VH-VL binders against Putative lipoprotein MlpA (mlpA). Designs and how they scored, part 51

Target 1, 215 residues: Putative lipoprotein MlpA (mlpA), of Myxococcus xanthus (p38371)
Amino acid sequence: CNFEQPETNCFVQESPSWAVKYDVVDSPKDANGDECTTTAPLVELMGVYKYVNPETGAAQLALRPATLASRAIADTTTTSADQTSLGSLDTEPKDHGFCHANDFAPAFVNVAASDTAAANTIRYEFTNVRVYSAAVAPGTQFTGELKYTSNGCTSSYVMRAVWPPAPCDTASTEPAENCGVGSGLNPEFAVVCQPTSATGTTGYCVPAGDIPSFK
Short names: E, the ipSAE of ESMFold2; O, the ipSAE of OpenDDE; V2, 0.75 times the mean of E and O plus 0.25 times the DockQ between their complexes.

## First folded at step 22 (VH-VL; framework fv_romlusevimab)

Design f4 (from z1 with light chain W90R; at its last look DockQ between E and O 0.40; V2 from the best seeds 0.00; counts 0 for: pae E 5.5 > 2)
Fold by OpenDDE, look of step 22:
Structure f4 (fold): chain C 215 residues (1-215), chain A 123 residues (1-123), chain B 108 residues (1-108)
Amino acid sequence: as target 1 above (215 residues)
Amino acid sequence: QVQLVQSGSELKKPGASVKVSCKASGYRFTYYYMNWVRQAPGQGLEWMGWINTNTGNPTYAQGFTGRFVFSLDTSVSTASLQISSLKAEDTAVYYCARDRYYDKGFKYGMDVWGQGTTVTVSS
Amino acid sequence: SYVLTQPPSVSVAPGKTARITCGGNNIGSKEVHWYQQKPGQAPVLVIYYDRDRPSGIPERFSGSNSGNTATLTISGVEAGDEADYYCQVRDYKSDHVVFGGGTKLTVL
């Protein structure tokens, strides 16, 4: 475990694109507790933003999954706010270097019915979000839990995220294209190429270990 | 459903051994540390240690080394506590408890507890 | 070793607010979790990460943590809230979990 000195405040790298992986903790289940098959993406990009109230100094963290953003194009029933999960953020990191974020509002989109599928709602519920804000890597990694629901099928994940979002290809022999030297990531980060699909080779560099993920 | 189910009550004599089991279900067993907590009659909660369910590496609290052994059977998602050379002071309820969240050793509370196993040591 | 200090008991009338404190050196820099334990039952996590509530825990339960004191606040106390409450942290120096001594909440 790394016990680097925390920064004075909770720095978060604001960006429309973080690389986020989801590792399943609880298998998908429907409202009756029966097994279902819908799951969160293996990896996706996420917008991450920090807001500070200039009057109170209170901070908030906004998480905007790319999956929701993409679906929002066809969704006229939800707003940008609905598609973004906003929570409270600590002002200072704790002794372990993390800033706690909590009370996230659900982010969701409505998917209209089609000829092949019924109407659906995709919902992201974030909890236990913590941003690594230590001096050695301020605000470029975070972790948390995701409760993902789609078509009435709910599953739970450990979320792990890193910035910047480095595209990668597991089939590439070039380090820069496979989360190695030249990828643009902090050289001290332990990362691995996570394909966007189970059968594909292209994806994004994501934390290889627990957060904070260092070599 | 996420749950921890512990083995039944035990009555032992001093010097004997006991093994308490804790079977997990409804979640990925190896994603969480398994804690063991002891509670003597009328006393508070006492952390005994935890075991990494992925690596099998145990950490014991002070006072719980030697006679106390944590083990796993990952094939059946079961954690076990073995106490050897039992003493009267070992009489207590023993709980297994899952951390709510694990990431690089950081714990987010114990969100799931077993029902407890009463171990009584009496001559 | 790191030590958490709780009052042995707190009494409160129904409908009133109960506050249970947990003292520790610079506890505000740590993450505090709270557990409720009713007689003959296993503990139940009621607050984690200083202020977050697990699913199923009423909003009446809230937590705060700063300086040397963490506080569990129970508003609108009900008879069913009568229980022992334990605070808990992880001491990263020793890599050990530490419980407070527990507080018995009596609803008058």
Scores: ipSAE 0.263, ipTM 0.749, lowest interface PAE 2.6, mean pLDDT 91
Fold by ESMFold2, look of step 22:
Structure f4 (fold): chain C 215 residues (1-215), chain A 123 residues (1-123), chain B 108 residues (1-108)
Amino acid sequence: as target 1 above (215 residues)
Amino acid sequence: QVQLVQSGSELKKPGASVKVSCKASGYRFTYYYMNWVRQAPGQGLEWMGWINTNTGNPTYAQGFTGRFVFSLDTSVSTASLQISSLKAEDTAVYYCARDRYYDKGFKYGMDVWGQGTTVTVSS
Amino acid sequence: SYVLTQPPSVSVAPGKTARITCGGNNIGSKEVHWYQQKPGQAPVLVIYYDRDRPSGIPERFSGSNSGNTATLTISGVEAGDEADYYCQVRDYKSDHVVFGGGTKLTVL
């Protein structure tokens, strides 16, 4: 039974803020299959939490995108629970040193209609989430997939995430401001500065490659 | 519409060669490795290996080195299996199946399969 | 080298629950995938990552994996569920994919 099992070896750094980068796999399309323009953010902060049922030992991983939390101020129809994607997390790492999280419920927020815009639901659907849990830097990087829907426009992404969030500026020559020494990140991490907009220079340090992203 | 379409069934004599093609559509070809799976009549599924569609590097299961060659034409999103020096025991249905592998160390379920190509080796 | 063992057949009455096992040494440390194959058809992925369902697979299909046994469970079994079922892992040491021998599900 769950009470006879050892404590979980799947460490996850719990934090209201991880830095998450999305790389497009399927470009945005509407319900008719026509191209549309609404996309997920280039990078965003994300709350990441682990819960364990003490009676059963079952573990869960919760993902809360900051974009949903930001929009929730105006939404009287969804709660913090609706805005958080909850999935089952294995209690033991798989052979390669990853802890898998599966069966995520969608996270969403409703944006009410206005004089200038129709009602909208912003929806995140996470799948294939894998938390790096091997002895080097356990529980500080993860990867997965996102299906993002907003304004009737759906797109899909590879998600790569790192803790802690480190602000950065691609225009800076100071290492501490450009994902280098002094940034607060583990110096063994391979990271790159991802601006929050296509035209700006400021953003967050994100994994440079596939998880685990090391130099 | 994501799909894998394989070449038609083949009747061959022992000692001949055959090339089975698998054309992918509706997705980003290089994001999914291509597996080859054999099923002899009345038998279970037997993994033959996979090919990295980004690099062209194959991995062959034990017993499938030598006579079995995986190849790609990425310009037309096509993977191919060449079998040389055919034997009667090569009579089987051959499937291609895609598998997501951009993550270190694991293949993640074959979510789309070709329809299968029957190769019959008989005289 | 890594071996997955499945019972050759399982029979279940309509509306009841079928349980198809996949045995392997420490299979709980591996990601288990399940495939359904009907006669004359290609296999179809029904469960991945031990217990997740691809789009279009009914919720009555579920999976579990711990210790030395993974299990595919089909509740409310229908005649249309008659098929061969295969479990599959990748052996991390050899880098090879391994299929179980298959289980014929019969609905009587």
Scores: ipSAE 0.159, ipTM 0.686, lowest interface PAE 5.5, mean pLDDT 88
ESMFold2 (binder alone), look of step 22: mean pLDDT 92; pTM 0.952

Design f5 (from x7 with heavy chain K57N, light chain W90R; at its last look DockQ between E and O 0.06; V2 from the best seeds 0.00; counts 0 for: pae E 11.7 > 2, placed apart)
Fold by ESMFold2, look of step 22:
Structure f5 (fold): chain C 215 residues (1-215), chain A 123 residues (1-123), chain B 108 residues (1-108)
Amino acid sequence: as target 1 above (215 residues)
Amino acid sequence: QVQLVQSGSELKKPGASVKVSCKASGYRFTYYYMNWVRQAPGQGLEWMGWINTNTGNPTYAQGFTGRFVFSLDTSVSTASLQISSLKAEDTAVYYCARDRYYDKGFKYGMDVWGQGTTVTVSS
Amino acid sequence: SYVLTQPPSVSVAPGKTARITCGGNNIGSKSVHWYQQKPGQAPVLVIYYDRDRPSGIPERFSGSNSGNTATLTISGVEAGDEADYYCQVRDYSSDHVVFGGGTKLTVL
């Protein structure tokens, strides 16, 4: 069976780092339904991996937010498995090159109380994840939904992700530093520089539009 | 509790107009498309189109681009269907149903429906 | 425009398995949703995205979609499952919705 021509697969560019942008859908609310201020990062890096069960052929997609990994340094109560969201992945593309991933387990980390802050659990819940796997840009962009909870605040987002994670600076006039030619990105990608902070100019190139994001 | 509550049944004469309302509660109204679905007596479900509740832009199915108008009042989370120049064949139950707008209804389907509004057109 | 074909009726004995088909050209590339409608009631979503169940739908409801056929499967059929069932497709590249003609499930 290994000697037959392989069928078209759901390719995913595996990497410890993809650049991920979140666009808010439901603004932050606490358990009482009151407005609160804690949000997901504007942009973050994310580990993305594909696993295939060799006996059944079933595929899985693993998503590991860098924000959880950075907080995990001090967290001895969760494991790397808790900090990684694992879901099922289609074995073949649907709807002209999309491979869907579903049934993600939550990813979370516990932050212990300190003199200045109460204990907290940071939680990511991913749904409706779709990887663009068409041959022109196989497995280098994906989109999905995020429900984010931290400091008693819950909010929801559309996420859009691209590989590779090209650093950028919105204040630069050099194309290579502002998501243009020389950045390391496929020149056909429609991307914009998203700063990591509201007041800074440096960040990562992220998709400019709906996935697949092309010029 | 997420729900859609429609206006009451209508009895109309041919040539009149009717407006069916659909009031949403328990969720963010502008984050979901609102579909309109018709069911004539003894017949199946027929998609009439939808309205983007964020932009107000309607999309009408083929055959519903004339006498049928979708509208919104976002201040009261209400979508409406107006049917002008009523004909006997407009006799049907009319449903509203929501869809997630940002995946274009691809994954989740119409997960919440109104109870339906019966419009009867008789001489 | 895109056409979905359902059998007009299916009869099944209590406790047996009902299978309701929805035929369409290349339907396996599209998302299929299924609705149950009892007389005088609004439709209720019972399967979305080919095979997923909304909260409150029993596990005996399942779905599949490949090639030119989507199928709603109801195992252990009960009298309360007697209803009309509609398939409905979504295509990511299209803003339009198509319903099948409906299948009346009779539990004898």
Scores: ipSAE 0.005, ipTM 0.522, lowest interface PAE 11.7, mean pLDDT 87
Fold by OpenDDE, look of step 22:
Structure f5 (fold): chain C 215 residues (1-215), chain A 123 residues (1-123), chain B 108 residues (1-108)
Amino acid sequence: as target 1 above (215 residues)
Amino acid sequence: QVQLVQSGSELKKPGASVKVSCKASGYRFTYYYMNWVRQAPGQGLEWMGWINTNTGNPTYAQGFTGRFVFSLDTSVSTASLQISSLKAEDTAVYYCARDRYYDKGFKYGMDVWGQGTTVTVSS
Amino acid sequence: SYVLTQPPSVSVAPGKTARITCGGNNIGSKSVHWYQQKPGQAPVLVIYYDRDRPSGIPERFSGSNSGNTATLTISGVEAGDEADYYCQVRDYSSDHVVFGGGTKLTVL
């Protein structure tokens, strides 16, 4: 059952790993408006953290895509802060049990030039982030939009995320391995296995519908 | 206390260049996008583009590429618009306006505007 | 490109209610902002996110948005409300900001 009764506070499950799905809204375009081919991952893990200012009570939401984190290892030009998108977060749920997060700073990394590729910047810009914080499922789903840029190629996505991150295999007949019973996810969640590649079968369980995604 | 203060009026000849500045104060400069809006005499508002004040990445509207350049000096919380190869049709009031980054039309709108800078291009 | 359509002018008597429309394809799925511009002045945000009012904007100003039409409503119109009003959205597909053509509100 999908009960949209909000909690008094905007609870967010803090974790280094959420499962995040990106559905394309705008196809990749370069600075000239021409088609390009670079896209965001089909699915990736994301660190999600909530910070509260003890003096003011103001809350912030931090999003750290795993792709940036992995690339950061070789990047000596950006800081951890640069690789994390930080925005404001509502203190109380609003409409339909959602806590809105706003004004995210871009997260980005620089990729140094190599023998086969020029220097590059990968940038995440998050907007309209909403964390579902109703009592029935507090802080374990969120949605938003992503503007992804890599090598001057920009595309737009609807982002949908769920916690915990459950690995899955579309080729598996075992429910626990294909986002079913035993996966560790809330059994009321509507989820589907999203492979990490277009041709692969392994990936993570992600929301099957709009957030909140319930059966 | 939050305000955008633009540079003064400009009178230029065709072919010349102009740089309009927009200085922000009273808020975190890099927390808001900076829009540029043009208004020709007796005409409506025309969005020229915006610049991400954090990354410095500009986005230009159609028709405002090439001769129009957005830039930043974050050390003094200033955004600038440079127009090169000025034409008579560039005669207009140019506004800077901050915008909070959000989807569905940017949730908060352009809540703070500069006073405008009149640029007149005449031979 | 996404287009917003406003009537060129609206006239209203003092104390009455003015309604300024902004038409756009499925504009109800977008967030609409409204700006007031008086002669010789910079625009002022009067409604954001369809219906929310910035601090300092009178309650006389309200907004709605559904279907293909957004509406700015000004109740109890005063002489000081005479101005040009612009609706604005962000077109997600083009990542562009779009203004309406503007509506001149005349207080009779």
Scores: ipSAE 0.007, ipTM 0.520, lowest interface PAE 10.3, mean pLDDT 90
ESMFold2 (binder alone), look of step 22: mean pLDDT 92; pTM 0.949

Design f6 (from z1 with light chain H33Y; at its last look DockQ between E and O 0.54; V2 from the best seeds 0.00; counts 0 for: pae E 4.8 > 2)
Fold by OpenDDE, look of step 22:
Structure f6 (fold): chain C 215 residues (1-215), chain A 123 residues (1-123), chain B 108 residues (1-108)
Amino acid sequence: as target 1 above (215 residues)
Amino acid sequence: QVQLVQSGSELKKPGASVKVSCKASGYRFTYYYMNWVRQAPGQGLEWMGWINTNTGNPTYAQGFTGRFVFSLDTSVSTASLQISSLKAEDTAVYYCARDRYYDKGFKYGMDVWGQGTTVTVSS
Amino acid sequence: SYVLTQPPSVSVAPGKTARITCGGNNIGSKEVYWYQQKPGQAPVLVIYYDRDRPSGIPERFSGSNSGNTATLTISGVEAGDEADYYCQVWDYKSDHVVFGGGTKLTVL
């Protein structure tokens, strides 16, 4: 249920680490429209930062996927700016409590060829990013869409993110280790443990439902 | 390729029923709401309602309750609109349209439309 | 119910800029979508979230939204731009999608 929110600043919790979940919307396709198998991570950390122009008051949102950051270590061809997606951000939330961010530049890294793999480019294209900035939980959840491309294979996702990043283990019976009490998350947030791999049990707490995700 | 393909034109008599189908392909059917939009001849777009393709829960616009029923067959990624007790004023082109994304009350627009289905009600 | 108001028609010469307005109470607090509909065709989304363009939509199309008015701007209007244009919002109070009455853009 959406509520009218008072007009306030579009607060965003700045942090090198948000927990981000990607749910596939469009299956991977290559340039010819044929099926391919490369997909975005199930979950990853993401740096999120807000910049404000002191002269104009214009705001920007920067998204830095951890996967790109990690790959960037071996990439001497791209810059930190290339590895960060920067977009415009609303200054005030709309009546639904969301601040819209748009016009994101692609974030990408180049992966050099190896003995087992050809050179590759991994690209993140973000659109329709909405940061929940309502008074009840300002700037600690956001959603959007991701177009992910790797090795010429492109797929589309709904992105859902929450702060703080709480590590979790689906095999744990401890609430603090399974997105419950003590995890550090807002107790009103509806979250679920998303493993980093299809076969693993460890991962991060991510939104369990639509954004904003509340119990 | 992402597309919505609707059933063919219909000619009906007053009092009859019609069912318009909208088959989706190229995307996850259950990730988007399906809108139904009516356009009478020479008139503007009129939102009839939408259906949650995941839950099957329909929302009908004012004026489109009772005789209008949204339904799904998720096994074939198909949304349907049934109109009963047809009236002359029901003569229109009916469109299904996918929201780009829907999340707790906000959406990203209707980015994919069916080609439309003309329903003519005439005695 | 929430109402969107559009001018019935707008005329513009080729190469000029067309502006189509969509009025609504505090529409600036809502997300506005714009659709283009050519005769005999289904509508096409041309603007979403006030100002964003879907893939394939020319940069000539732009949108703005503030206060009580949203505006679709088409620069360098071409003959092919002649169509009906509809603004649209979602009204959270009524949980209804609302279309404007549409504006016929004529390219002179």
Scores: ipSAE 0.243, ipTM 0.736, lowest interface PAE 2.8, mean pLDDT 91
Fold by ESMFold2, look of step 22:
Formats: structure tokens, sequence, C-alpha cells
Structure f6 (fold): chain C 215 residues (1-215), chain A 123 residues (1-123), chain B 108 residues (1-108)
């Protein structure tokens, strides 16, 4: 059928890689409510895609954490659909310039038991995702909430994401390597280098504050 | 457990003052705005305003800019509502309710409410 | 000064579907929140962002929002759903919260 739909106002930059920072809201706790130590990554890359039904105009947002994609190589029990969280996306922005996405299915991967660790399911549950759609930087930043479960330990976060991903090094004096001029990011974005490990210096440029994160 | 516990009910005469306290527990107090909501007997919910628990800056709804003062003691995770020069029409249940706000231009809804404090002003 | 209008009451037989409306000029461009309040109790958030459910709210509660009307839908109504229901928006321009006048749901 030769069906044409008007373009939606909720543009999203599709990419296999956005840089996503997690800031803890609820510290890690096990099923008994006791403290535990397993957390989401400090920063990770995330696949972000928009799908539009051309007949109805209904839109979906797909989020694929790199952590799940990486573990999926060894996991024969889950599919790419299980490893990707789909939610409904607004077709038009609200008054504040954001497009809300909701009703996300969980994304997960199974990690087989090893000599040193029991079998585990790594599970991402996204809620309250909002894509910044205003014309100054349409569909290149978003925020949302993550409930992360791994090793029986659950924690919750605000997530803040930016496209494109830009590698960085907090120890570098070169602006291009520390989220400054030459990094490949929109120079109006307020970003900071987030190392991938607690003790390292290398990572990705992430939003410095609330979305939309501008200087 | 996330909880807001309010101070007990008050019986006051016109012209007096009252302070309603709201103590938060089980979450990071400064990550949430604190709303104050009034409900007169048999009436609906009326938003009075909120206070930014990180900065201490209040926002008052129209009609609540005079005798009503929001304040904080972040060291004990407590928000307070002071009402001065009490009038008979101030007779109501007063609720505190948290609203998460991490990103500019968003409100997440009032997901946790205090039990309410009844203030009765009688002459 | 944005205004929300709700019917003062709705009656529904047990097991049927209740629909509570919230009228506002271009409310479809606003994020709508719904609260349930039982007698003598504090309100409870049952829907946020037009249609999302907080943890612990059963699937039979749903929301929609388009044009000038937002609707809270309760399917399979139970006696325990008897309560006052309030819609609420945050008005971005004024940075104020606005409540509807409330709707009393009666289960007959």
Amino acid sequence: as target 1 above (215 residues)
Amino acid sequence: QVQLVQSGSELKKPGASVKVSCKASGYRFTYYYMNWVRQAPGQGLEWMGWINTNTGNPTYAQGFTGRFVFSLDTSVSTASLQISSLKAEDTAVYYCARDRYYDKGFKYGMDVWGQGTTVTVSS
Amino acid sequence: SYVLTQPPSVSVAPGKTARITCGGNNIGSKEVYWYQQKPGQAPVLVIYYDRDRPSGIPERFSGSNSGNTATLTISGVEAGDEADYYCQVWDYKSDHVVFGGGTKLTVL
C-alpha cells in the first residue's frame, strides 16, 4: 500500500551509540532490603532508535544498552528483542518541548553460571523517558529513569544521555580529549567527562546537568 | 520505606499562628520538591505552593503569598508550613507531598503524601 | 490561570468500566496526573504522565489524554475503588500546579 505519513515533531537521532550517565537515586539493595554493592555502569553506550507505524503514525522508542549487547554474544537464551527495551513514544512534543516515552518492556540478558559466580539475569527497566525535541538540538539529548537489577541487587537511577558519544580523558589537558573544542560535540552542550571506571580517567562526555544540558 | 510524617492536629483561635511540620525519611530529601496542599472540609484539593529542598526557594500559589511561609531544616529532613494571623477559612487539612524534579521543566507527580494535619480555627 | 473541569460524580455498577473526565483547553499538550482519595485518607497517585501507573497500581487503572479531554478509566470496578478522583496538571507557563474539582465515584 502506498501510504505516506506526515513527519512527527518528535525527532530522535538514531544511532547504535549514545553516551548515557547514571546518577543514583536509590542505593543498591537486595530482596531483603539490605545494602548490596552491584550497580549500573557509571556510563555506557546505548543504541537508540525510533520506529513509526506509517499507517497509524504511532511511534516507539527502542533503547539497547551496550552492557546487554555485549553479554548477548554468549547468551543463547535471549533474542535481540529481549535485549532491547521498546516503549511508546509521543508523536508530538508537550508544551515544555519534550516527547515522553513510556510503557517500556524490560530489557535483559542471561549470564550463565561460572566457577566464581552463580547464574544471573541482568535487567534494565526504563521509565519516564523524555527526549528533548526543541529545534536548538532536536533529538540529541534525553533523560529518564532506570531500575537496574543484577546479582540479586537492585538500584535506581536518573539517566541522562547525549548524542554523539565523544571519548574523553579527565587527565588530558587537550580540550578535544576533555569534552571541549574539537571533541565532536555541539559546543553549546554542557558536558563533562565521565570515566567508565571509578579509578580510571577515560570515558565518555555526558550531560553535566538536567536535560536539556546547555552551557 | 519512603515516608512523610506530619505533626499532629491543631485547634487554634483566630489571630493565632500554627506551624505544621513534615518529616521525610527513606529517601534523599534534597532531591524532591515539597508541595503543600490544602483541603477545606468537604472541598477539593488546593495547591498552596512548593519549596525547593535543595535551595530553600519557595514558590507560592496565588492567594498564598501573604500569611503562609514555607521553610526547611535539611539537617533533619523536615519541611514546615507556618500560617500566621489565622482566620476561620484556614480550617482545613494540610498535606505535604513530595514531587521529584531532576530535569528543568518537569514535574513527576506527587507520589508520596503525608498523612495530613487538621488545623481547626474556631472562635 | 489554567482551569480543569471534572464532573462532580460518576456512578458505575460493580465489574463495569468507569470513565472520569478532566476537561481543559488544549489539555492534550499537558502532562496529566490522577489521584485517588478515600474518605479520611491522603490522596494516592494512580496515573502520571497521562497514562503511566506507579508501582502498586493495578492494570485496570489507565489514562488517556488528547485534545481538550483527559480520561481516567477504571475497568472491572470494585467496591474498594469508591473514592474521590482528582486530575492535575502542571502549567508550564505559570509554573503552577492546578487540580480539577474532583469526581466522586460511586459503585452501585
Scores: ipSAE 0.226, ipTM 0.696, lowest interface PAE 4.8, mean pLDDT 89
ESMFold2 (binder alone), look of step 22: mean pLDDT 92; pTM 0.950

